# VH-VL binders against Large ribosomal subunit protein bL20c (rpl20), part 19

Target 1, 123 residues: Large ribosomal subunit protein bL20c (rpl20), of Euglena gracilis (p07133)
Amino acid sequence: TRIKNNGISKKKRKRKISKMKGWVGGHSKLFRTGNQQLMKARHYAFYDRKKKKNLNKTLWITRINGGLKYYLTINEKYNIFVSFLRKTKTYVNKKLLSEINVRDSKSFSHLSKPIMKSTGINL
Short names: E, the ipSAE of ESMFold2; O, the ipSAE of OpenDDE; V2, 0.75 times the mean of E and O plus 0.25 times the DockQ between their complexes.

## First folded at step 7 (VH-VL)

Design s78 (from s67 with heavy chain E54T, light chain A50T Q54E; framework fv_temelimab)
Fold by ESMFold2-Fast, scan of step 7:
Structure s78 (fold): chain C 123 residues (1-123), chain A 119 residues (1-119), chain B 106 residues (1-106)
Amino acid sequence: as target 1 above (123 residues)
Amino acid sequence: QVQLVQSGAEVKKPGSSVKVSCKASGYTFTSYEMHWVRQAPGQGLEWIGAIDPTTGGTAYNQKFKGRATITADKSTSTAYMELSSLRSEDTAVYYCAREGLYDYWFDPWGQGTLVTVSS
Amino acid sequence: QIQLTQSPSSLSASVGDRVTITCSASSSISYMYWYQQKPGKAPKAWIYDTSELESGVPSRFSGSGSGTDYTLTISSLQPEDFATYYCQQYSDYPYTFGGGTKVEIK
């Protein structure tokens, strides 16, 4: 079961946690346990961030591999591919990336296929 | 490159507390969740909980809720797991393990810390 | 919580044999993850997102499955494959592991 919440109460909890983390002068004391409200806020912050990461990964994979694939220009596919590599921290040879020609779909396909096979990307 | 180095083995009496550290290096500490997993001798793996160092957000396995406290110190890139009210059945190797930004499995793992609870 | 049941709990096989281990979840999950653990060492990430091999994992390993039933297969067992293999789910909290399958070489 998921927790239902409106945007304002979620923003209030995130703002509270962010303020405790970001404020100068005694903020370190706010990280001690013993406050049930703080414990609940931390629990929700963790779940919210985890859900955001999972949702981002799902959206990323869906856009790369699924329904919008055929509506993307070769330049857009290249931008998504490069962004995916950066976000997944996949390290590739800079020379290989610089040699991908976004104006030529055959060139892009030929040079990127080994990377896409190893990373599971279908553009 | 990326490493998680844990504190040394501990021997504790029943009813006491133990605090295990996990020092991260080779990556941006705040970008990844840190998880804690234990393994009793000859047994399988059991998830204890996790922390997001950016928000201080935590999640715990209900079995350990109220006894386990996970914290993180951004200035030293170190995560901690404290387990209180120790019992003999808490004897285990305790591991810290990092979760990837877009890969939600545990990699890398620390070397493990043996905690022995005996009178 | 989602319980993961691995079978068999242990097996003995000869070099070159095909080995199959199964992980069954008490509820449907999206992806399965597998770890290899050798005696006295931390687990190593081995297979992710059900079927993808971690860098450095030999191609004789494969993963498959969906819903509640997942499998790790070794097509031709080698001496270095002696280890205990654990499945894990990330679909729901708490994160859970299977009981492990100990692979021993005859």
Scores: ipSAE 0.011, ipTM 0.553, lowest interface PAE 9.0, mean pLDDT 74

Design x01 (framework fv_zigakibart)
Fold by ESMFold2-Fast, scan of step 7:
Structure x01 (fold): chain C 123 residues (1-123), chain A 119 residues (1-119), chain B 107 residues (1-107)
Amino acid sequence: as target 1 above (123 residues)
Amino acid sequence: QVQLVQSGAEVKKPGASVKVSCKASGYTFTSYEMHWVRQAPGQGLEWMGAIDPETGGTAYNEKFKGKATMTSDTSASTAYMELSSLRSDDTAVYYCAREGLYDYWFDPWGQGTTVTVSS
Amino acid sequence: DIVMTQSPSTLSASVGDRVTITCKASQSISSYVYWYQQKPGKAPKLLISDASELQSGVPSRFSGSGSGTEFTLTISSLQPDDFATYFCQQYDSLPLTFGQGTKLEIK
């Protein structure tokens, strides 16, 4: 039987915690929270700004999905989606989005499908 | 409509503690981080820290670590900031501000709570 | 910590004037800057995000520019309602930090 906990896993968590310096306690399941999530959203916002200046939005979103699909958490995918809706001026009730975020990711996927389909992204 | 309503003004003596409340309405309280910022009379804004109401996770400006404590009450949709061992230089207006969902900017701000520390 | 330095600390101007306020960061923050307007006795109001993105409901006479370490807020034709204190804020890293503020007053 292979051991599930090993030094590499603990080492990755320690590096991740170091990058989250300043935050103590838990992280939200689907919504951005904690220093790590704040840094992630900042990172994606920065990339979105570079994209706004130089790139086609469809190509940018496809590239992120293709390049980061193995690393992105559901929460990070949600943040990218929400950022995309805001940047394209798609009006969505923030309360509705937060309610979906609390309920479950399956409900969110069903609701977001019509919007994301036109961008060539599989959620 | 999204609103943040803070508790009323407080006058405290040096060494006392004060607890400021920030009641949220018009959105799902646990879905947004709440930030605390203070402003001393005639001075600029100073970020104190933030709390994630869903998890209770917090981040503090180092200057306030061990002095400020941020908590939240999900059933009341209320965030709290308690400041201990008050000194005269803690006299300020204290604001709560909600994180923006999209870009981590401060979306709505509370009206502010004036805390005066004097002997 | 990233230090944000505003200039000038006080600016006297007349209605109709073009006014510029500068904010400098102690290290590169790309375009992670907010600009706020604050009137006496009120909470700050967000004007500009991401250095240059005008917020909904903010008059078009307000504009922001800059990247890296130097940022500018411009009011192209000053109106009476614009006399207030203005603050910049970085959101590149924690702790979040503000400039010391610029008080815009009637000449």
Scores: ipSAE 0.039, ipTM 0.528, lowest interface PAE 5.8, mean pLDDT 70

Design x02 (from x01 with light chain S30Y D92S S93D L94Y L96Y; framework fv_zigakibart)
Fold by ESMFold2-Fast, scan of step 7:
Structure x02 (fold): chain C 123 residues (1-123), chain A 119 residues (1-119), chain B 107 residues (1-107)
Amino acid sequence: as target 1 above (123 residues)
Amino acid sequence: QVQLVQSGAEVKKPGASVKVSCKASGYTFTSYEMHWVRQAPGQGLEWMGAIDPETGGTAYNEKFKGKATMTSDTSASTAYMELSSLRSDDTAVYYCAREGLYDYWFDPWGQGTTVTVSS
Amino acid sequence: DIVMTQSPSTLSASVGDRVTITCKASQSIYSYVYWYQQKPGKAPKLLISDASELQSGVPSRFSGSGSGTEFTLTISSLQPDDFATYFCQQYSDYPYTFGQGTKLEIK
């Protein structure tokens, strides 16, 4: 259910608290539109302290609903974001979409963050 | 040629430990997870756990915590699974298998290592 | 843990028959299921991923379908080489779990 429930380095009662929750109903299917390699990713991660430390240092790492951390290119982040908008019927003005610069991770993060916050996704 | 080659059969006495190896070739060893699965004689498959060779991070089936230890050696492109305090019900064929993070593929599989606990 | 239940446990059929094996999950696993073929003394061979995607080199007579909690593996026209044990496996959540297997036998 939660990413910490799949933790392996500690006894269950010693596992770290995680704010992340497991998948809800349709979320996995919504993300299967667009980049197929990304959409096929499994919803789990190794999250011992060493791996968590290494992941935090990468500019291209993102967190998708359900707790899995991916090493994603800007193109993959853009594809999942656009697929999510199309599938959820989230109305986004044409001007905003044209302003997302897929070659610039800072630009993408800055422009997409408010929309994704309202939908519970963090890329 | 993508291959996983496992160590040979082992016969152990109760209480002993056994360490099974799985040597990978034909791909970048650190780019894929290595999983371990066992199969008791005439029975089904049981997932034991997985290791990420890049970080050394592991995930275990609760049943095998404290019993199995998974490690890897990136310089040798080899994954290891050690079972301690062997019992007769640990008699099984032990498999390693590669799994990709992005594509839904759980292949290739090693040929299997038979571990017999008797005597 | 997610429990995977296969049926039937044993299936008898003849060459040329259409056969179906079912796999039920105790909770929704979306499409996160693998199907394997295993022959005596050999490692399992992956046939299908993501419930319905045929693996490279697997004959087109094999197909998979289903989503959520019920999945099926179908062999449209049995060949002699197809008599083996078949397993389903979920990879939606840890621990990964397998069905108990279906043994396909010559009638």
Scores: ipSAE 0.000, ipTM 0.524, lowest interface PAE 13.7, mean pLDDT 69

Design x03 (from x01 with heavy chain E54S, light chain I29V S31N Q55E L94Y L96W; framework fv_zigakibart)
Fold by ESMFold2-Fast, scan of step 7:
Structure x03 (fold): chain C 123 residues (1-123), chain A 119 residues (1-119), chain B 107 residues (1-107)
Amino acid sequence: as target 1 above (123 residues)
Amino acid sequence: QVQLVQSGAEVKKPGASVKVSCKASGYTFTSYEMHWVRQAPGQGLEWMGAIDPSTGGTAYNEKFKGKATMTSDTSASTAYMELSSLRSDDTAVYYCAREGLYDYWFDPWGQGTTVTVSS
Amino acid sequence: DIVMTQSPSTLSASVGDRVTITCKASQSVSNYVYWYQQKPGKAPKLLISDASELESGVPSRFSGSGSGTEFTLTISSLQPDDFATYFCQQYDSYPWTFGQGTKLEIK
């Protein structure tokens, strides 16, 4: 059976190469690669590299949008913010509260009070 | 608002060339790949290739290698697809489509450009 | 090239019906399949990504499932706006390929 690779990554290439290292005498005769296959591999590598570039760009856009959402959340009504926090995952809530705490202790206190109210916690 | 606006319909004779344009607006043109997809009458979609406007780098479906040429004009935020040596079976609607925001689907799409090759 | 084959080619149904469209890949594409809806004279619209992820703004009556070589698109209760042609696409390996389409018609 010929070894085919639908993905081109450094780690995947290393694994496939390692599997073939023991077949010194038969490799080139067993696994023939024509011009068409070379072009397909080249184009796939091109797309794999672009996917990684675009993923990094997407993460950057997400961080910017996250910042804007955080800013908008501070300016929303408390009941909406409290409902949002209760329905989001703990990680997201922790991140938002951490950012508020770094910027302004008053903002943190201001937003934590509605949370205490909604959960029935009062000190 | 992100949108892609394509050039108007074309009628060409066999052996001619056609160049379709796709003008982008509402986003940073050089940040996204532009893809080209065609659809012959009553047929399915066929991916032709893509261009990265930031580098001018291209990737083509083997079937269109040497037949289609993709270029871009960064200053005009416009992508182009030129198809040479037209045949009757090149009659199709040609779409440009941007790579997706969060992954590698196509969004948005241009409205399509009808190319008719008449003998 | 990976060949994507859809069945049926044409499907007749009534409003309120549950319909299922199948897409088969000639080799494994993992979960790297998109589903599109196309109405006459318009560009395709993305419905489902990664075989089962419903896209924002797409009605919840649409759902996708499958992995490897067999994928399905289901509409749980047909609405008049759903009569269109549906296409699957793989993006596991270059070149990206589409199915031939399934035309959903009024019975």
Scores: ipSAE 0.000, ipTM 0.468, lowest interface PAE 16.9, mean pLDDT 67

Design x04 (from x01 with light chain S28D S31T Y32W D92S; framework fv_zigakibart)
Fold by ESMFold2-Fast, scan of step 7:
Structure x04 (fold): chain C 123 residues (1-123), chain A 119 residues (1-119), chain B 107 residues (1-107)
Amino acid sequence: as target 1 above (123 residues)
Amino acid sequence: QVQLVQSGAEVKKPGASVKVSCKASGYTFTSYEMHWVRQAPGQGLEWMGAIDPETGGTAYNEKFKGKATMTSDTSASTAYMELSSLRSDDTAVYYCAREGLYDYWFDPWGQGTTVTVSS
Amino acid sequence: DIVMTQSPSTLSASVGDRVTITCKASQDISTWVYWYQQKPGKAPKLLISDASELQSGVPSRFSGSGSGTEFTLTISSLQPDDFATYFCQQYSSLPLTFGQGTKLEIK
């Protein structure tokens, strides 16, 4: 329910089993996989919100395999990236990540591509 | 606060039908899918199917197609599961369970409804 | 249908023991696994989602691991309240399917 990136994240999205094959009008396996990975990333990102520095906000359109579109702020992209590093046990200074994200968009893109692929989202 | 309350135990004769209810409270009923799972005495859990109260859309385990019918009443915040042509092997505890916010957690579950089929 | 096979079917243990239960899927299900605890006369209680994510309110002695086709539920130091039946469930595809259950008994 909140739109801020510090303290509490935006209201978390829900995914429904109705996106799986077997429902009336069932959905593709790719759609299911992409959407579910996004839900996982958002869940993990929530736990890092309090420790994240406030960053400039830019709206991005995220396409999940199977066709759904989501709007993500730059802060949400950063949080997904940090959650991926935590999940893969790659330890990086959060201050350095914040500075890279703010000052050098090319370096951020290079580092964030693996996480976007692992979550099944494309921006 | 979030709670699912099921109807009471039923004893039915073979060939009869039974309709189990699951009343939801403490959340927006149409925002979550409702699933049905049964457990025969001393046996494991078996998924029967699910209903999306917002759209009325359903998904069934093939084993229960034509035998189980899932419906919902949004004004009463209640989901229903009806079993027809009851046999002795339909004797089981029937549970309703809500989908979760993340990763389709089943939480909460109803307390269960015992259905006994005997002559 | 995806078949979920649990081992062992029964397990006898003492308070303080480390207990491990295994669940195997007939095909790759990534991390799409739930673990449940069920006590006699009660509905199942969700312990773990996404193979390793501990549910809020569940004691930290419970943990899950695994991906693909083999999954494990571990109780690091068994307590009296833990004697129950445990089930795994896949949610990778419909129909949703459960393991046959593991009954954890006092030794």
Scores: ipSAE 0.007, ipTM 0.518, lowest interface PAE 9.6, mean pLDDT 69

Design x05 (framework fv_fezakinumab; at its last look DockQ between E and O 0.03; V2 from the best seeds 0.00; counts 0 for: pae E 15.4 > 2, placed apart)
Fold by ESMFold2-Fast, scan of step 7:
Structure x05 (fold): chain C 123 residues (1-123), chain A 119 residues (1-119), chain B 111 residues (1-111)
Amino acid sequence: as target 1 above (123 residues)
Amino acid sequence: QVQLVQSGAEVKKPGASVKVSCKASGYTFTSYEMHWVRQAPGQGLEWVGAIDPETGGTAYAQKFRGRVTMTRDTSISTAYMELSRLRSDDTAVYYCAREGLYDYWFDPWGRGTLVTVSS
Amino acid sequence: QAVLTQPPSVSGAPGQRVTISCTGSSSNIGAGYDVHWYQQLPGTAPKLLIYDNSERPSGVPDRFSGSKSGTSASLAITGLQAEDEADYYCQSYDSSLSGSVFGGGTQLTVL
């Protein structure tokens, strides 16, 4: 869910970002291990909540389904998209992707729409 | 199957350079960092550094900066570690190892390349 | 010296439990970085045994388990077998060194 999922994902992202310290030249943090770390954190958050027995099961179910569907941030949608491109081996200009401001939804839409149309992804 | 195949054993004199290769197969070479770890005879593991095969960017342990150079050739899915100005205490087995999917654990490992530095 | 501290040796009888400690500092384990464990049989490359503190790769028996608390981590081996005789290494990341760091290794002897 959004509150707990955001906490877990941000903690994993912070640790991964700090591992970039000491690198010389480029390091593909966003398009590879960083994206996978975020996806892993989201997966584990979902798995842990699925295992829990909550007093308010209806609210728990709504929060999980709603959180996964409605609380995906631009950063999370972007990371899912980039991870999908990597797994399907879809060739994309990584310079173009690296120029996008992930917090700028307008920029993401302008840059990702042609790619999404060609690959059939709807984010 | 994911596999890392390293070059054969080397014997070098002090002051020489050695270049060890690590050929990857069974996965997308540019999607994972390649790390190098060494082990002197009877001693523990020591991280040497890493290369991002996608960008060619590198990160080296402070102990080896100025003497180690890591490169890659994406056309043949091969990573290289070159250590210069060799000393007798550089005698070790040098391993390449792939980073984990989501963090810096190492799996798989190459079988290692023994580098012997002696006069 | 190794950055992470492990006991140099540990021993146990077949069927018993042994625990191997790995002690770090505020710049590595204490900063929240995950701990990974490797098993090295004589004459072989290290093999991943535990990753992300407590996760097992496919093929690793559940008698191997890991945990992390504060600045330290532990590897537990239950139902000790002769084939477990090996060197065991912990590994993490250190933000002050900006690199991966290993423990000094622990030699396990099955008596």
Scores: ipSAE 0.174, ipTM 0.649, lowest interface PAE 4.2, mean pLDDT 74
Fold by ESMFold2, look of step 8:
Structure x05 (fold): chain C 123 residues (1-123), chain A 119 residues (1-119), chain B 111 residues (1-111)
Amino acid sequence: as target 1 above (123 residues)
Amino acid sequence: QVQLVQSGAEVKKPGASVKVSCKASGYTFTSYEMHWVRQAPGQGLEWVGAIDPETGGTAYAQKFRGRVTMTRDTSISTAYMELSRLRSDDTAVYYCAREGLYDYWFDPWGRGTLVTVSS
Amino acid sequence: QAVLTQPPSVSGAPGQRVTISCTGSSSNIGAGYDVHWYQQLPGTAPKLLIYDNSERPSGVPDRFSGSKSGTSASLAITGLQAEDEADYYCQSYDSSLSGSVFGGGTQLTVL
């Protein structure tokens, strides 16, 4: 309700997020457990002044690695995390994960920990 | 279909620089990393570095840092690798290869560009 | 000085089975990164042979198979044929190097 942007960009972002595999509520059990953090991340994304299309992918990777290290208290790397998401048939937008990491590091932890435990990595 | 077309063979003297190009077609250039891999005659594959074509961000193997520069021109879907202060042991075929952000294998590969460094 | 270790050569007669090992470390294969394999015929660019440890792209016959365990991976070729004579490379990612890494290559000779 506090969204300043109007028109097609809001509709397009909303539809894009809803079609993201493994992140659509009611279609994935993993997505349900993290839904509250995802809603906060969507809210923060509307107030981000930097357009996501022009975000530096290397910056996104750095932000995710920082969040993973912080909340898992290990030196895990972005590539390890993305590889595990792919192995568990969870498809995520790297851009969205980086946005969550920048604005709310706890939401990244809530999303990543169940996946890491399900893969059998001892953290 | 999906193609990587590399520039032609180069002959250089020690101390010179070479710039190899790799033109991509048949896919969204900015959605895939471009990697550079070289192979000296009779030797194995050696990773040189990579560029993210969307941002221009790069990563280089430690062996080449300070001598290699990777760039791109998104308007013509072309990646470049420049190697400076050439030595005779830089003689190799230089390949470009595409890698996805979520799929960490190289497909396709360019045909390679032979760079010969001789005095 | 390849990051991943492969035997320099292997050989087999037509119809036989050969395997090619690829040994890494805790910062690459042991960290959970997948292993990919490439075939390189003489005078040509490498070609993707196996991806994600064990998956075959379209056009690769099922006599090629891959597996991964611990810090190592293996490529197996059954029913060996003359056209399989080539160099084979494993590839993964290394978190400590922040980059792609290759094996040293294995020259397969069909006797």
Scores: ipSAE 0.000, ipTM 0.529, lowest interface PAE 15.4, mean pLDDT 73
Fold by OpenDDE, look of step 8:
Structure x05 (fold): chain C 123 residues (1-123), chain A 119 residues (1-119), chain B 111 residues (1-111)
Amino acid sequence: as target 1 above (123 residues)
Amino acid sequence: QVQLVQSGAEVKKPGASVKVSCKASGYTFTSYEMHWVRQAPGQGLEWVGAIDPETGGTAYAQKFRGRVTMTRDTSISTAYMELSRLRSDDTAVYYCAREGLYDYWFDPWGRGTLVTVSS
Amino acid sequence: QAVLTQPPSVSGAPGQRVTISCTGSSSNIGAGYDVHWYQQLPGTAPKLLIYDNSERPSGVPDRFSGSKSGTSASLAITGLQAEDEADYYCQSYDSSLSGSVFGGGTQLTVL
């Protein structure tokens, strides 16, 4: 006798079809066509999330560098600043530093000045 | 109130050393840097150096490196500036001045200590 | 010899507006470091007049104002009074020297 698994298959098919809602033409109506599109969408979604993360990182660094240029020294870069932060045991992530600079530039200045000053005073 | 009390006037011969003291009161001594600025008669202000009372770290102007030594005694909230191998052009009023960790300005200033170097 | 450049003297009549310039370089004012101003009356220690380019400490009249642009800063005194006769010094931080720097000072005479 043949054992059938049509119940499980149907459930899996329904779950995929539900994710195809709103797509144009055969992509929402035909399982084969829609499933191919779904696979592509998942692929792009994964890599686009990674790209977005890198874009955000770049943005945060740009904002931090902008703050460093404006409030400290034109020639200072993020990598140097971060090294000083580590040396002074000031642990702040890129996002937070960027946010501080954007929302309260004065606070960013106060945060960064002692770090830069330490290079001259505490040699 | 915040006060910086400096030691009295000094008269020294060329080649000698002088040590000026600055006693701080009215604030947490270790939370601020102590800077030293001198002014020759009829001349402008010249930055000599600074000390971080908490760590003992110092920074000196290039002109004075090798001749100046800044120290502190945290137990009595006193900073010291010692200048060696004195020359006639070291004749000046020496000021101690407080600088905040987040600040780059000096406030308050001591009343100054006149150091006269003459043969 | 001073790292920051000031005019040696400025004069004005009572009630007039006078300005004192302070010119720096790319390693201090031009680098983004703030400028501070001090007033020194004859025979006294310098007193903080302006900090962070344009901020006034308590007790300093609003006749005194500061500004910064590019590699230069300026102190403006409006409604000049006899008691304003003093020496004025600008000060900043220089990254190349790793220390504070002063202007040469400006003697203000009230005519």
Scores: ipSAE 0.012, ipTM 0.597, lowest interface PAE 9.0, mean pLDDT 88
ESMFold2 (binder alone), look of step 8: mean pLDDT 94; pTM 0.954

Design x07 (from x05 with light chain D52E E55D S95Y G99A S100V; framework fv_fezakinumab)
Fold by ESMFold2-Fast, scan of step 7:
Structure x07 (fold): chain C 123 residues (1-123), chain A 119 residues (1-119), chain B 111 residues (1-111)
Amino acid sequence: as target 1 above (123 residues)
Amino acid sequence: QVQLVQSGAEVKKPGASVKVSCKASGYTFTSYEMHWVRQAPGQGLEWVGAIDPETGGTAYAQKFRGRVTMTRDTSISTAYMELSRLRSDDTAVYYCAREGLYDYWFDPWGRGTLVTVSS
Amino acid sequence: QAVLTQPPSVSGAPGQRVTISCTGSSSNIGAGYDVHWYQQLPGTAPKLLIYENSDRPSGVPDRFSGSKSGTSASLAITGLQAEDEADYYCQSYDYSLSAVVFGGGTQLTVL
């Protein structure tokens, strides 16, 4: 029904806004802990909940400083990027984040690479 | 109107397999993951697994890996859960439920299929 | 054995407030995963009551509210009614198990 569709659209907008906010529990603590590589490894595990959709099309290999490999979905890459921006206190407004299409890896790479080039992570 | 209609009750002997169906209507079947949750008589809810109807990709709870198989038929908007090597403690109501758009919440739920395993 | 801990039962009088707790760990609620709540009336399938910690689906009255803090979540029911007598389940995700996890359920009795 249309009522059901309207509810889904509303949830989509709320979920997008939630990516700009801090989380209750472990999320803020993860941002406050030390080494950059350790932080990113913890974030990979933390965002495992988004792994389920598009299982066979979205697993990508990411190298972290030193050659460690992680298999990540596009949505996990996006979540790591947003978490990284918060940790580095880099200002990214809602408009910029809304322009990143998590299903469009080319768009994501174009926007994220200049910001993350010095971290030693290739997303 | 979004609906999930499940197949009827089953009675099986230990060691047999059961295949439960869940027919979806009122939405685009391939746009939402389908989950399976069971509930033994007088007990709580237990997650069995999920299928992505678009890709056929699945995720199963560790307890059921090796004896549960989830499939779907997009031409009839139907998801299936097959559980093999049945034990008496597999007696439960098995529910299918549609996943929320961006997280693991479930709405709607099917009315459930009672699977009884007895000798 | 449930992964999330709920009290087995809770009771209240009509018009009163009750709360149902849901306690997790660092691999689920403590890791920042959202908590969802379901109401199960006798003989029926569970019904979504609260999703993403505190949002209500259409048709759920605002007497029902959810919150999350640290490794725990709670469901609050105000203005308790006889019709609220049901089992309530919390649900989250656990990255260590790579699984959807449920609480053991709480039976609410309206006195």
Scores: ipSAE 0.000, ipTM 0.537, lowest interface PAE 17.0, mean pLDDT 72

